VHH binders against q9y6x5. Designs and how they scored, part 24

Target 1, 379 residues: q9y6x5
Amino acid sequence: LPPKLLLVSFDGFRADYLKNYEFPHLQNFIKEGVLVEHVKNVFITKTFPNHYSIVTGLYEESHGIVANSMYDAVTKKHFSDSNDKDPFWWNEAVPIWVTNQLQENRSSAAAMWPGTDVPIHDTISSYFMNYNSSVSFEERLNNITMWLNNSNPPVTFATLYWEEPDASGHKYGPEDKENMSRVLKKIDDLIGDLVQRLKMLGLWENLNVIITSDHGMTQCSQDRLINLDSCIDHSYYTLIDLSPVAAILPKINRTEVYNKLKNCSPHMNVYLKEDIPNRFYYQHNDRIQPIILVADEGWTIVLNESSQKLGDHGYDNSLPSMHPFLAAHGPAFHKGYKHSTINIVDIYPMMCHILGLKPHPNNGTFGHTKCLLVDQWCI

## First folded at step 1 (VHH)

Design c21 (framework vhh_surovatamig_d1)
Fold by ESMFold2-Fast, scan of step 1:
Structure c21 (fold): chain B 379 residues (1-379), chain A 122 residues (1-122)
Amino acid sequence: as target 1 above (379 residues)
Amino acid sequence: EVQLVESGGGLVQPGGSLRLSCAASGFSFSDYWMSWVRQAPGKGLEWVATISQSGSEKDYVDSVKGRFTISRDNAKKSLYLQMNSLRAEDTAVYYCASPRYTGYKLSSFDYRGQGTLVTVSS
């Protein structure tokens, strides 16, 4: 039987939530599996970019999904959540489900993972659900487990995406212990339901399951706002993305726009594209704008209005608050092993190894994850 | 519990007008940007209009600019959409929503209500 893998994402699950709240179901999962305490995600620490990095093993500048709102200077196309179905935006990389379908007689299944409802390199996930936030976790899980058991050719790679705790993290902020405790308990119960469903269907002992996330969350405040309109008039630029990383397309001389912005706030770094720090790996793509503004942790960039967000993400990927975790269980993984840190781009080559796929060139390092695997040893 | 209750939809002839209302409860309405989104038969959700917390900033999809006006009353925790010069293409279920904080898709709008049907036909 070919190896099978289910990749589950709980959007915005900050790594240190595991230390500050109780997760009895997740702890039982980890006890018989592995835990990576911190996953260092890619910059910018946003949903679309990091979900695509997980499945391609590439930095954002390499896979082309560089933000949740994008403008391509060469083609003059705009990307948003209302026009994300154009393959143009996704075709700069080959995600693992495409490789899975093309290398062997194998199928892929997807419940809402970003990009899985788009034909990429003329290949769409064999089984998928069009994105709809109203579809319950149970319905997503029912479809995934049905496809894992009843498909020809067999489904060997499956993905499942859930919007929480990101939505509540934005609404309440991660420091709201009462509301976050309630939300995180519900997520832990969903993890319990997932494990019970897999056991009931006879999948649990032979399926590899990864539970991870794309980013964390940090507390924001009405006391920590950067009003861009205090520094520059709207007539000088087009705004491609706002907060906490603003993407600025100048309508006048770039240097003049830069000079108006560079002293705007002590809590915001202003970069010309070529001056973006090399450690971000966020420079070599036409979708990265000529000027990028990066707010300090917990600061929100606004246009003459207060921000509704009590929590946010997108900040510097060196910040622990931006880091998710990774937990895994299954025949490929050790039992009861804890690892400190991996890079989010390392997940892709690890998953390729588990599935017996030849990875496309990527930015991950297999050596960083080999300690998690039973057919490997650490050094 | 967060609740959004839309009202004001109905059948109207091309060129007619309707005013949609949304009553919000369970959250600090005055602290949120609010949006109207619509879903035409057989289509996904489409963003229509957004209004800032104070009402000083408003934005619209190009097809409704000059015809629709978004407004809010923070004291009453209510959001409105005045729709003038209605066209057959405006036929849809209209939803009251907060702007997406998750940054994923229009269908991921948090606080989306039950919707109100607008039919523009003779």
Scores: ipSAE 0.000, ipTM 0.220, lowest interface PAE 12.4, mean pLDDT 88

Design c22 (framework vhh_surovatamig_d1)
Fold by ESMFold2-Fast, scan of step 1:
Structure c22 (fold): chain B 379 residues (1-379), chain A 122 residues (1-122)
Amino acid sequence: as target 1 above (379 residues)
Amino acid sequence: EVQLVESGGGLVQPGGSLRLSCAASGFSFSDYWMSWVRQAPGKGLEWVATISQSGSEKDYVDSVKGRFTISRDNAKKSLYLQMNSLRAEDTAVYYCARESGKYYRTLPFDYRGQGTLVTVSS
């Protein structure tokens, strides 16, 4: 039987939520599967970049989705909601659903994963839903399970994306125990619904399921704001992205803009593109602007205004608050195994192995995930 | 200073129409998804309609589909809600709201205006 894989993302699910709240359904899933306690994501720790890194195994500078808001200096195109379905932005990499469809003439299915409603290298997911945040988790689940059971060629790779707990993390902040407890209990109930639905349809025992996330969340405050308008006039630059990583396109001499910004705040690092730390792997792409500003954890960059965000992400990927987790269950995975840490780019070559696909060149290391898999020697 | 100022509310008969407007200032209006939300007397806040930065994508709560139309004018920094075939159940304070995510749609809202009252009564 061809192997099947369902990849599920709960946006903004910080790894340490697992220690601070009870997840009975997720714990039952893990008991008969595997848990990776921390996944080190890619910089910047934002939704579009990290979701594309999961399915390509590439750093952002290599796959081209370098932020949720982008400007390409060569073509002078802007990435926004009106341009998010332009293949130009997504064509610097080959995501796993494209490889899945082309290597063995298999089908892919997608419920809202970033990029799946875009034809990438002239290939779109065989079954997909156009992105719409108002569509319920149940409707997404109904479509995915229908496609997994009733498709020819068979659906062997499926994705399911959900916006929580990210939306509530932004609104309430991760330190709001009352509101976050309610939200996380609802997430756990959705995981229970997922498992129950797969069992009722006879899919559970033969399907590999990965539950993961793109990033974590950290607490923000009105007491931790960096006002850019206090340091530099708007006439000097074009703002491509603001917070917590600001992307600055100079309208005057780059060195002059840099000198105006470099001492703006003790809670922000200012980098010329060539001076961005190598450990970020965030330098070699035309969509990375000539100057980037990186706020310290919990600090928000603003333009002479307040921010009502009580939680945010995008910060340094070395921060544990930015790390998600990975849990998995299925015939490819050991039962009751706990692993400490993998890199988010390692997920792609592991998924290719499970599906029997030849991976495109990538930044992941298959060896990092071997101990999760029953068919691998990891002693 | 982020400001959202609603106008256009009032008293109308069932089956009537109203057009709500929202004037935005203090932020890059064209970079944000915008929404209309409402609060009926004694009820919680209910999302009504959302529009993408460019206006290419629009979503509505089921009870208003086919009756309400959301639109925006980025040059004028204004958001609109055309309300047709109004029903008594549409009686509420209507708020213009900015979604917390700029480029990838996220709920909840980080700013809303003071609201404009719509009363549908015979």
Scores: ipSAE 0.000, ipTM 0.221, lowest interface PAE 12.1, mean pLDDT 89

Design c23 (framework vhh_surovatamig_d1)
Fold by ESMFold2-Fast, scan of step 1:
Structure c23 (fold): chain B 379 residues (1-379), chain A 122 residues (1-122)
Amino acid sequence: as target 1 above (379 residues)
Amino acid sequence: EVQLVESGGGLVQPGGSLRLSCAASGFSFSDYWMSWVRQAPGKGLEWVATISQSGSEKDYVDSVKGRFTISRDNAKKSLYLQMNSLRAEDTAVYYCATGRYSKFYGSTLDYRGQGTLVTVSS
């Protein structure tokens, strides 16, 4: 029987939440598994880019999902912040479910993971749900467990995505202890339901389960706004993405637009594309615009408007507030092991190893995750 | 030259309905996401609704979900906002905008029209 892996994402689950709230079900999961306390995500620290980095092992400039909102200068196409189904946006990389289906006589299953309802290189997840935020966690779990137990060829790779605590993090901000406590308790209860369901179905002892997230969350405020309209007129540029990383497509000379923006706010860095810091690995893609604005942590870029969001992400990936965690349990993983930090791109080659797949060229380093695995030497 | 012209605003009683229209010209309307944004007296701009190029994807601010419907007619290069069960809090100047707006994921708002005033009062 081939190895099986279930990859679960709770969107916007900041690593520091584990220190500030109690998670009895998650702690029981970790007790007999592994915990990576911090996962350094890719820049920009947004949902679609980081979810695609988890399953491809690539930086955003390499996999092509460079933001939740994109413009491709060569083809002149626009990408939405919903579930865009044009394969064009996703075809610059090969996600693990495609590799799983093509290298072995195996199936993949997906409940809402970004990209899984799109045919990528003419291959769509064998079983999938079209993205719909109104579908309950229970329905997603029911479908995934049914497909894991009742498929031919067998489902060996399955994904499950949940929008919380990201939605509540945006609405309340991560510093709202009362509301975040309630939200995080519900998530812990969902983890408990997941574990119980897998035990009842006889899957628990033979299934590898990874619980992770794409990014963290930081507190925003009406006192920390950058009004772009105060610095430059709309006639001089096209806005591709706004906050906290603004993507600017100039309609006039690029240097003139840059000069109007460069002193706009002390809480925002303005970069010409070629001057974007090398450490971001965010330069070599046609979907990265000629000018990028990067707001300081907790600052929101606006167009003469108030922001209702009290939390946000997308900021510099060196910020601990942007980091998620990774927990895992199963026959491939040690029991009771804690690791400090890995890069989010390292998850892909680790998952390929667990499934016995040959990884596509990627930016991850297998050595960073080998201490988590029972069949590896941690030296 | 991109031009957006809103119409259909007016005075209505609470619980009433209005249909806003936006006529677009000077760009490939069918290739653009479109949005409605509003500005209440003494407040900043607030996003209301977004629609994808084909009309298959739609999103709304929570306060108008179930009451407002965004739609488009690409052949007529027109964007619409059907507003039902209007409340005093919906009083604002409503703007048609090119691009999409999301409180959670990002914004590609570029051009806005001159606006049309909606007043919900007795």
Scores: ipSAE 0.000, ipTM 0.253, lowest interface PAE 14.0, mean pLDDT 89

Design c24 (framework vhh_surovatamig_d1)
Fold by ESMFold2-Fast, scan of step 1:
Structure c24 (fold): chain B 379 residues (1-379), chain A 122 residues (1-122)
Amino acid sequence: as target 1 above (379 residues)
Amino acid sequence: EVQLVESGGGLVQPGGSLRLSCAASGFSFSDYWMSWVRQAPGKGLEWVATISQSGSEKDYVDSVKGRFTISRDNAKKSLYLQMNSLRAEDTAVYYCARKTYLGSYRSEFDYRGQGTLVTVSS
């Protein structure tokens, strides 16, 4: 019987939430499984880039989803909709569900994971839901569990994506303990529902389940704004993405645009593409613009004065506030094991190992996750 | 190319009504949450209202609750803001705005239109 894996993402679940709020259902899951306290995500610390890195094991410059809003300099195409169904944007990598369907006689199932409603290399997830944020967690879970039990060829890889706590993190900010406590309790209850449903269906003991996230969240303020309009006139550039990483396409000489921006604010760094720090692995792709602006943690780039956003992400991936966690349970995983840190690109080769798939070339290191797995020697 | 074109602004007396419209093109309108944001003279940008893709979810800033209604027509690729019981404090340029990501926070956007001026004055 082939191994099965369910990959669950709660968007914007900052790792430090685990230490500052109570999660009885998640803690019971971890008690009989594994916890990775911090996952170092890829830059930029945004939803679409990091979700695609999880399932490809690649940095953004390699998989091509470099932001939630993108412009391709070679083809002149604009990805202004992160749910864009043009395969062009997704075809620079092969996600795990495609590999799962092509290497073995197996099916994949998806409830809203970014990219799963797009035919990538002429292959779409065997079972999927077109993205719609209004569809309840319960309906997503009902479809995934139905497909896990009633598919031929069998579903061996399934994904489930949920938009919270990201939406509330933006609205309230991570420092609003009263509102965030309520939101995170709801998330914990959904985890309890997930586990209960899998137990009722007889799936729990034989299914590998990973619960993770794409990024964290940091507190923003009306007192921490960078007004781009005070630095440079709109006639000098096309804005491809705004905050907290602005992607600038110059309409005039690049050096002139750079000089107008570089001393505009002490709270953002301005980079020519070739000067972007190597540690970001954010340079070698035509969708990365000639100039990028990177705001300091908690600062918001605006086109005029104020923002009501109280939390945000997209910042430097070395910041602990940007890091999610990873918890897992199932026959492939140890019980009661705690690990400090892995890279988000390491998740892909680990999942390939669990499913018995040959990974495509990737930026992950299998050795980083071996201590989580029962069939591996930790030392 | 993404385009958002606002219309319907003008001069109105306190207690009056206006309906703002926004015509969208160059993207899959039905797949985006949409917002109205405004900027009063000499002040910063303020979020006013947000609507989900299907129109089933709506949110408003407290100062306009019960007075403003956001709506959309996906077939016509249009966003609307019905403004009733207008006050001097509602005087602003009103912008149609597209959210940066589906389901993301209401004030996060990557495109806004040219704006339409609403002046509430006797």
Scores: ipSAE 0.000, ipTM 0.251, lowest interface PAE 15.3, mean pLDDT 89

Design c25 (framework vhh_surovatamig_d1)
Fold by ESMFold2-Fast, scan of step 1:
Structure c25 (fold): chain B 379 residues (1-379), chain A 122 residues (1-122)
Amino acid sequence: as target 1 above (379 residues)
Amino acid sequence: EVQLVESGGGLVQPGGSLRLSCAASGFSFSDYWMSWVRQAPGKGLEWVATISQSGSEKDYVDSVKGRFTISRDNAKKSLYLQMNSLRAEDTAVYYCASTYGRPLYKSGFDPRGQGTLVTVSS
């Protein structure tokens, strides 16, 4: 009897791909559901930070996953995509699957969503898959649908993560129409498979499904490189993260390191932590390093090497190229409604409302998403 | 709490004019796009017009273009719809709505307020 929600992420699905390519399966999904054309994500526009913002409703400075590579000076711990299982990194927030299991004594299920294979506040998703990029979309979908139908207590919240089109966006760049067309057609076919599976299993009419992403993608070039090694010697700092947002931990006086960096490139802004623009909401966390470098869109920070990436993300979250979309279908959502923009942190309180959960304090605004929902007044 | 109070409706003859008002409270009015939506007797909701936060962008359903003008006064927290050359087909209850972003598909509005009735008849 409790409402059910499946949250699906296609990593790096830039919002304007919807205008430049054909998505017959996604378009059929949207026709009978809702579309938000742009989701303004959080800074920095990276995978781990934004996936955690979706499920917590918090800015990165508040939930603590502030980059894909992090360092904590007090504990001497390091975070990366190959070293992300320490609960220490995830414990500054309570993700929705934990709230779902603790408030209502319901089950959660997860196929590869970042953080779901980590115990957070001593709670792990009831059903989960350990992260493995080699596992097919079909296998992830089979497990999620099995758990949605065959669980006690019932699975009411489920997540499904897929690495494309991000991997291909990095390899080919978003302006490579031939390669991106092939990749995006495959994703649309996977969306078709998802809908068909849910219909076959009798889940489609009673399940709320959200399809979204964490960020977009912008075109990079060998003509747009910032060589950090030409500006400062490695003996002056420890590099915590490189591109397009570099996280610098000074080994000498912070002001001296700042002075060496501030005139390094006209295509990079250099900030002391306290001078980071307020609009980024990227200042109030010990994991944010004393000096942050922010490259201009399409520029790559390198260490005396060429970059193989033709596309990247992590840039200023005001850039439309960094924005994903959100599409949704199900009993909670209107049919045929289209909206221009929401904030990525607004997804969390909306999902809590759909599931009947009391949200933890968060940075989202429920009013921003109310027009998507059949049980809300919006006129 | 969000409150939107519509007024200015009434009985008018074909070819006549009316000015609808919507008074907003309980939210930061200047941060929201505003829309007018109507429901004719026995029919579903139809989007009529929308206006951006500053008033710089306006959009209308084709049937009212050139006849209706949407406007807003952020200092007074008020939304307006000037309706000219009214037709029998314009007979409906009119509602105002607030959205954080621009609404592009206009079929998902859910009026829970009283609205203001416009009757175009002799």
Scores: ipSAE 0.000, ipTM 0.264, lowest interface PAE 15.8, mean pLDDT 90

Design c26 (framework vhh_surovatamig_d1)
Fold by ESMFold2-Fast, scan of step 1:
Structure c26 (fold): chain B 379 residues (1-379), chain A 121 residues (1-121)
Amino acid sequence: as target 1 above (379 residues)
Amino acid sequence: EVQLVESGGGLVQPGGSLRLSCAASGFSFSDYWMSWVRQAPGKGLEWVATISQSGSEKDYVDSVKGRFTISRDNAKKSLYLQMNSLRAEDTAVYYCARVKYTGSRYIFDYRGQGTLVTVSS
């Protein structure tokens, strides 16, 4: 039979949660599989950008999903709604489910992964669910497992997305031990349900399963606010995205807007697009605005208002608080192996290898993931 | 400042061989997929070959498969194109290009000044 892969994401699962809370079901999964303790995600450390980087192996400037809220200066289009299904935003890259369907006459299945309910290069996931946050994890899992067992051509690549612990991380903050303990225990129970379902359906022994996330979470506070209105009048710019990375489109001279912002706060860096640090790989795309503001960890950019968020993400991708983890189990993976760090863009070429697909050009390095795989040497 | 400098072009008879070189500077060469693209007189830019960061993956336009070989040396920050069994139709300016990784369309964000290859008796 052809190799099969299920890719699961729990949004906002900070790597350090694994050290501070008990995960009996996840630990049983890891015991017979592999764990990557830290995954260095792409900048900006936001949901849509990083989910698309996982499945394309590309930096945000290359795949075109550069934020959760975007403006394209060439076409004058805006993106800021999870229901926006315009293929325009997603067409700068080819995600793995499209490659899977085109190379070997295979099918793909998707339960809510960002981009899977959109036709990309005239190709949509063979089986998919339209995004709806009200649909339970169990219903998503039931559909995915049904499609894995009952499809022709066979489903060889499947994805499953869940909104927690991100929603609770924002609401309570990652330092709220009582509330985060409850939320993370629920997630561990869902992982237990996933494994049990796969075992009962006879899928467990022959299916490769990756459990990962797009970013972490850091604690915010009403004592750590940057009021943009104290530095610049709203009449001088259009705001494309606010916090913790603000995307500024000047209505007047760019240099004048930059000069008003550059000394606004000691807890924020202000960049002209061409001066954005090369290490971010966040410069070469028309959807990246002429001026970008980057807040320091735990600081929130506001417009003369208080922030309701006790936790946030989007910060510098070098910060450990922004890093997720990756765990995997299946015939392609070693058993009981622990690895320190990979880049999030490395996941794509690894998945292509497991599925026997030829990857599109990408920013990942297959060599970084070789030690996870039984058919590779990491001498 | 990103720079790509090609060399090795020249006049060659049909059936002959040439080896093109490209020296890269101003960026982390080992982190990028690289391509060769060409432009024949009076025609548009045509993609020829692409190579992955480590050199493990290679792809070619159908008209050059089996005749051209792309390779790289990351320590020397150099890209190569070995061209065998050259045809009159291979006459073009050849450019070394850095691949911007977007979709099934290979977009090149930087290319050099080019090196001319002329295949003629």
Scores: ipSAE 0.000, ipTM 0.307, lowest interface PAE 15.9, mean pLDDT 90

Design c27 (framework vhh_surovatamig_d1)
Fold by ESMFold2-Fast, scan of step 1:
Structure c27 (fold): chain B 379 residues (1-379), chain A 123 residues (1-123)
Amino acid sequence: as target 1 above (379 residues)
Amino acid sequence: EVQLVESGGGLVQPGGSLRLSCAASGFSFSDYWMSWVRQAPGKGLEWVATISQSGSEKDYVDSVKGRFTISRDNAKKSLYLQMNSLRAEDTAVYYCAKGYRDSLYTSKYFDYRGQGTLVTVSS
C-alpha cells in the first residue's frame, strides 16, 4: 500500500508546554505513537526559516530563507512576507512536496504551510490554499482531508499549518499560565478534532501523522529593551530585520557601523558576518547581512519605542525555550516510544524514508530518527 | 519592494475630523499587522494605533482612545485612521507602518513605514 504522510505544525509550540499543561488528546496520540521531547531548531529561530528547514532538511544559510524579512545583496531584492510569490526566495532548496510530485508522480496537498503557494523549481503543490490567516483550522482541515481522500493521482504528502500558540505566546508571554492554559486547551481540542475527522473518514489506520512546531517562545519584558537608536543614527544603515536578531546593511563603511554598535549593550552580541559563530550555520548566504546583532534571551531590540510583545522567539537555538517537540503516529512509527532530542533538519530525511523518496543532499542525519521507525534497528 | 503611501492629512480646526488613508504594495497586506505612528515637530516617533490581519483586534495609545478609529480593507490593500475631536497636541506627521506576520502583538513595533502625511490642528 503506498505510504501517506500528513505533516501538521502548530506555530510556536514550546516543548515544555507539554510538561506544564494538560493535553488529553495529544497525550492519547502520543500513547499510541512516538514523542521527541525536544527538537533543536535552526538559527534564527523564526517561523519561515524553520518551516522551510523541516521540509528541506537544510540549515537557513543553505536553503535561503534566512529570516522573515530579507534582502539579497546580489540581486537587490527585498522579501517581506510569507506570500512573496517570487520563486527566487525559495529556489535555493527543493522541498519535500516537490520531490514527492517529481520522483513518484504522486500528488501533494497543503493548507497554509510556508512556501506551498509558490512554484518552486517550476513545481507548486498539487493542491494548496493561498496563505490567509483568517481561514479557520476547520476549513484547512476540511480541505486537507478531502484532498487526502478524493485525489487522483492520490495525495501521499499533505501539510497543515496553524498560527497558534505563537500568536498568543507573543501577546501574553509563555509565563502567563491563565491565558496560555486557555489557548493550549483549544489547541488540544483541535488535535482531538483532527484525529476524530481522520477516523470518521477511514484515513486514520493507514496515515502517518506528524505533529510538530518550528520554535518555542520566551518571556519578554519592558525592563529588557535594547534601544538601537541610542547606539547609532538611522542615516548610517538600512535595517533589514530588527528583533531579536537585527540584520544591518551599512550605508557607509562596515567597520565604522560595527564600531558604533559593538559595545552599545551588554545584552546583545554584535557580529561581522564572517565572525558569526560556526555552530549557528548562519554565514554562507548573500541574504545574511554584513552585520548581525543577536539579543540575549528575553531581550528585545527596539527603535526608540516600547515593545508590546510579552513573548518572542528568534534567539540562540541552543536555548531550550526555543525548542519545539515532535509527536507522530501511524504505521511507520513505534507505539509508546519516547526519544529525547533530534535536530529539526533530521525530520526531512525521515519523511523521505517514510514516503520512499530519495532525499536531496541535506544537513539531516537519518540515524537520529531511526529509533522512531518500526522498519529500523535502534542502537 | 515594500511601499506605503499615506494621504488625507491637512489643516483642521480643534474639534474637527480627518480620515487618513494608506495604500500598501509590494507585500501580502492581509498577512500583516498594521500600525499608525506619528512624529510631532521636534519630538520622537510615537505609536498611535494598531490593527490585526483580519481587523478583529485593535489597540490605541491612551491619548487617542475614543477619538481615533483604525480600520483596514484587505481587498483594496488599504489602511485607515479616522481621527475625531482633534486637539492641537495631535499635530504631527502621520506614518503608515508595517508590522510582522508572526507577531500577534505588534502595537509598539514596526519594521517599515511610509513617507508620511502632515496633520496640523490649529485655527
Scores: ipSAE 0.000, ipTM 0.299, lowest interface PAE 14.2, mean pLDDT 89

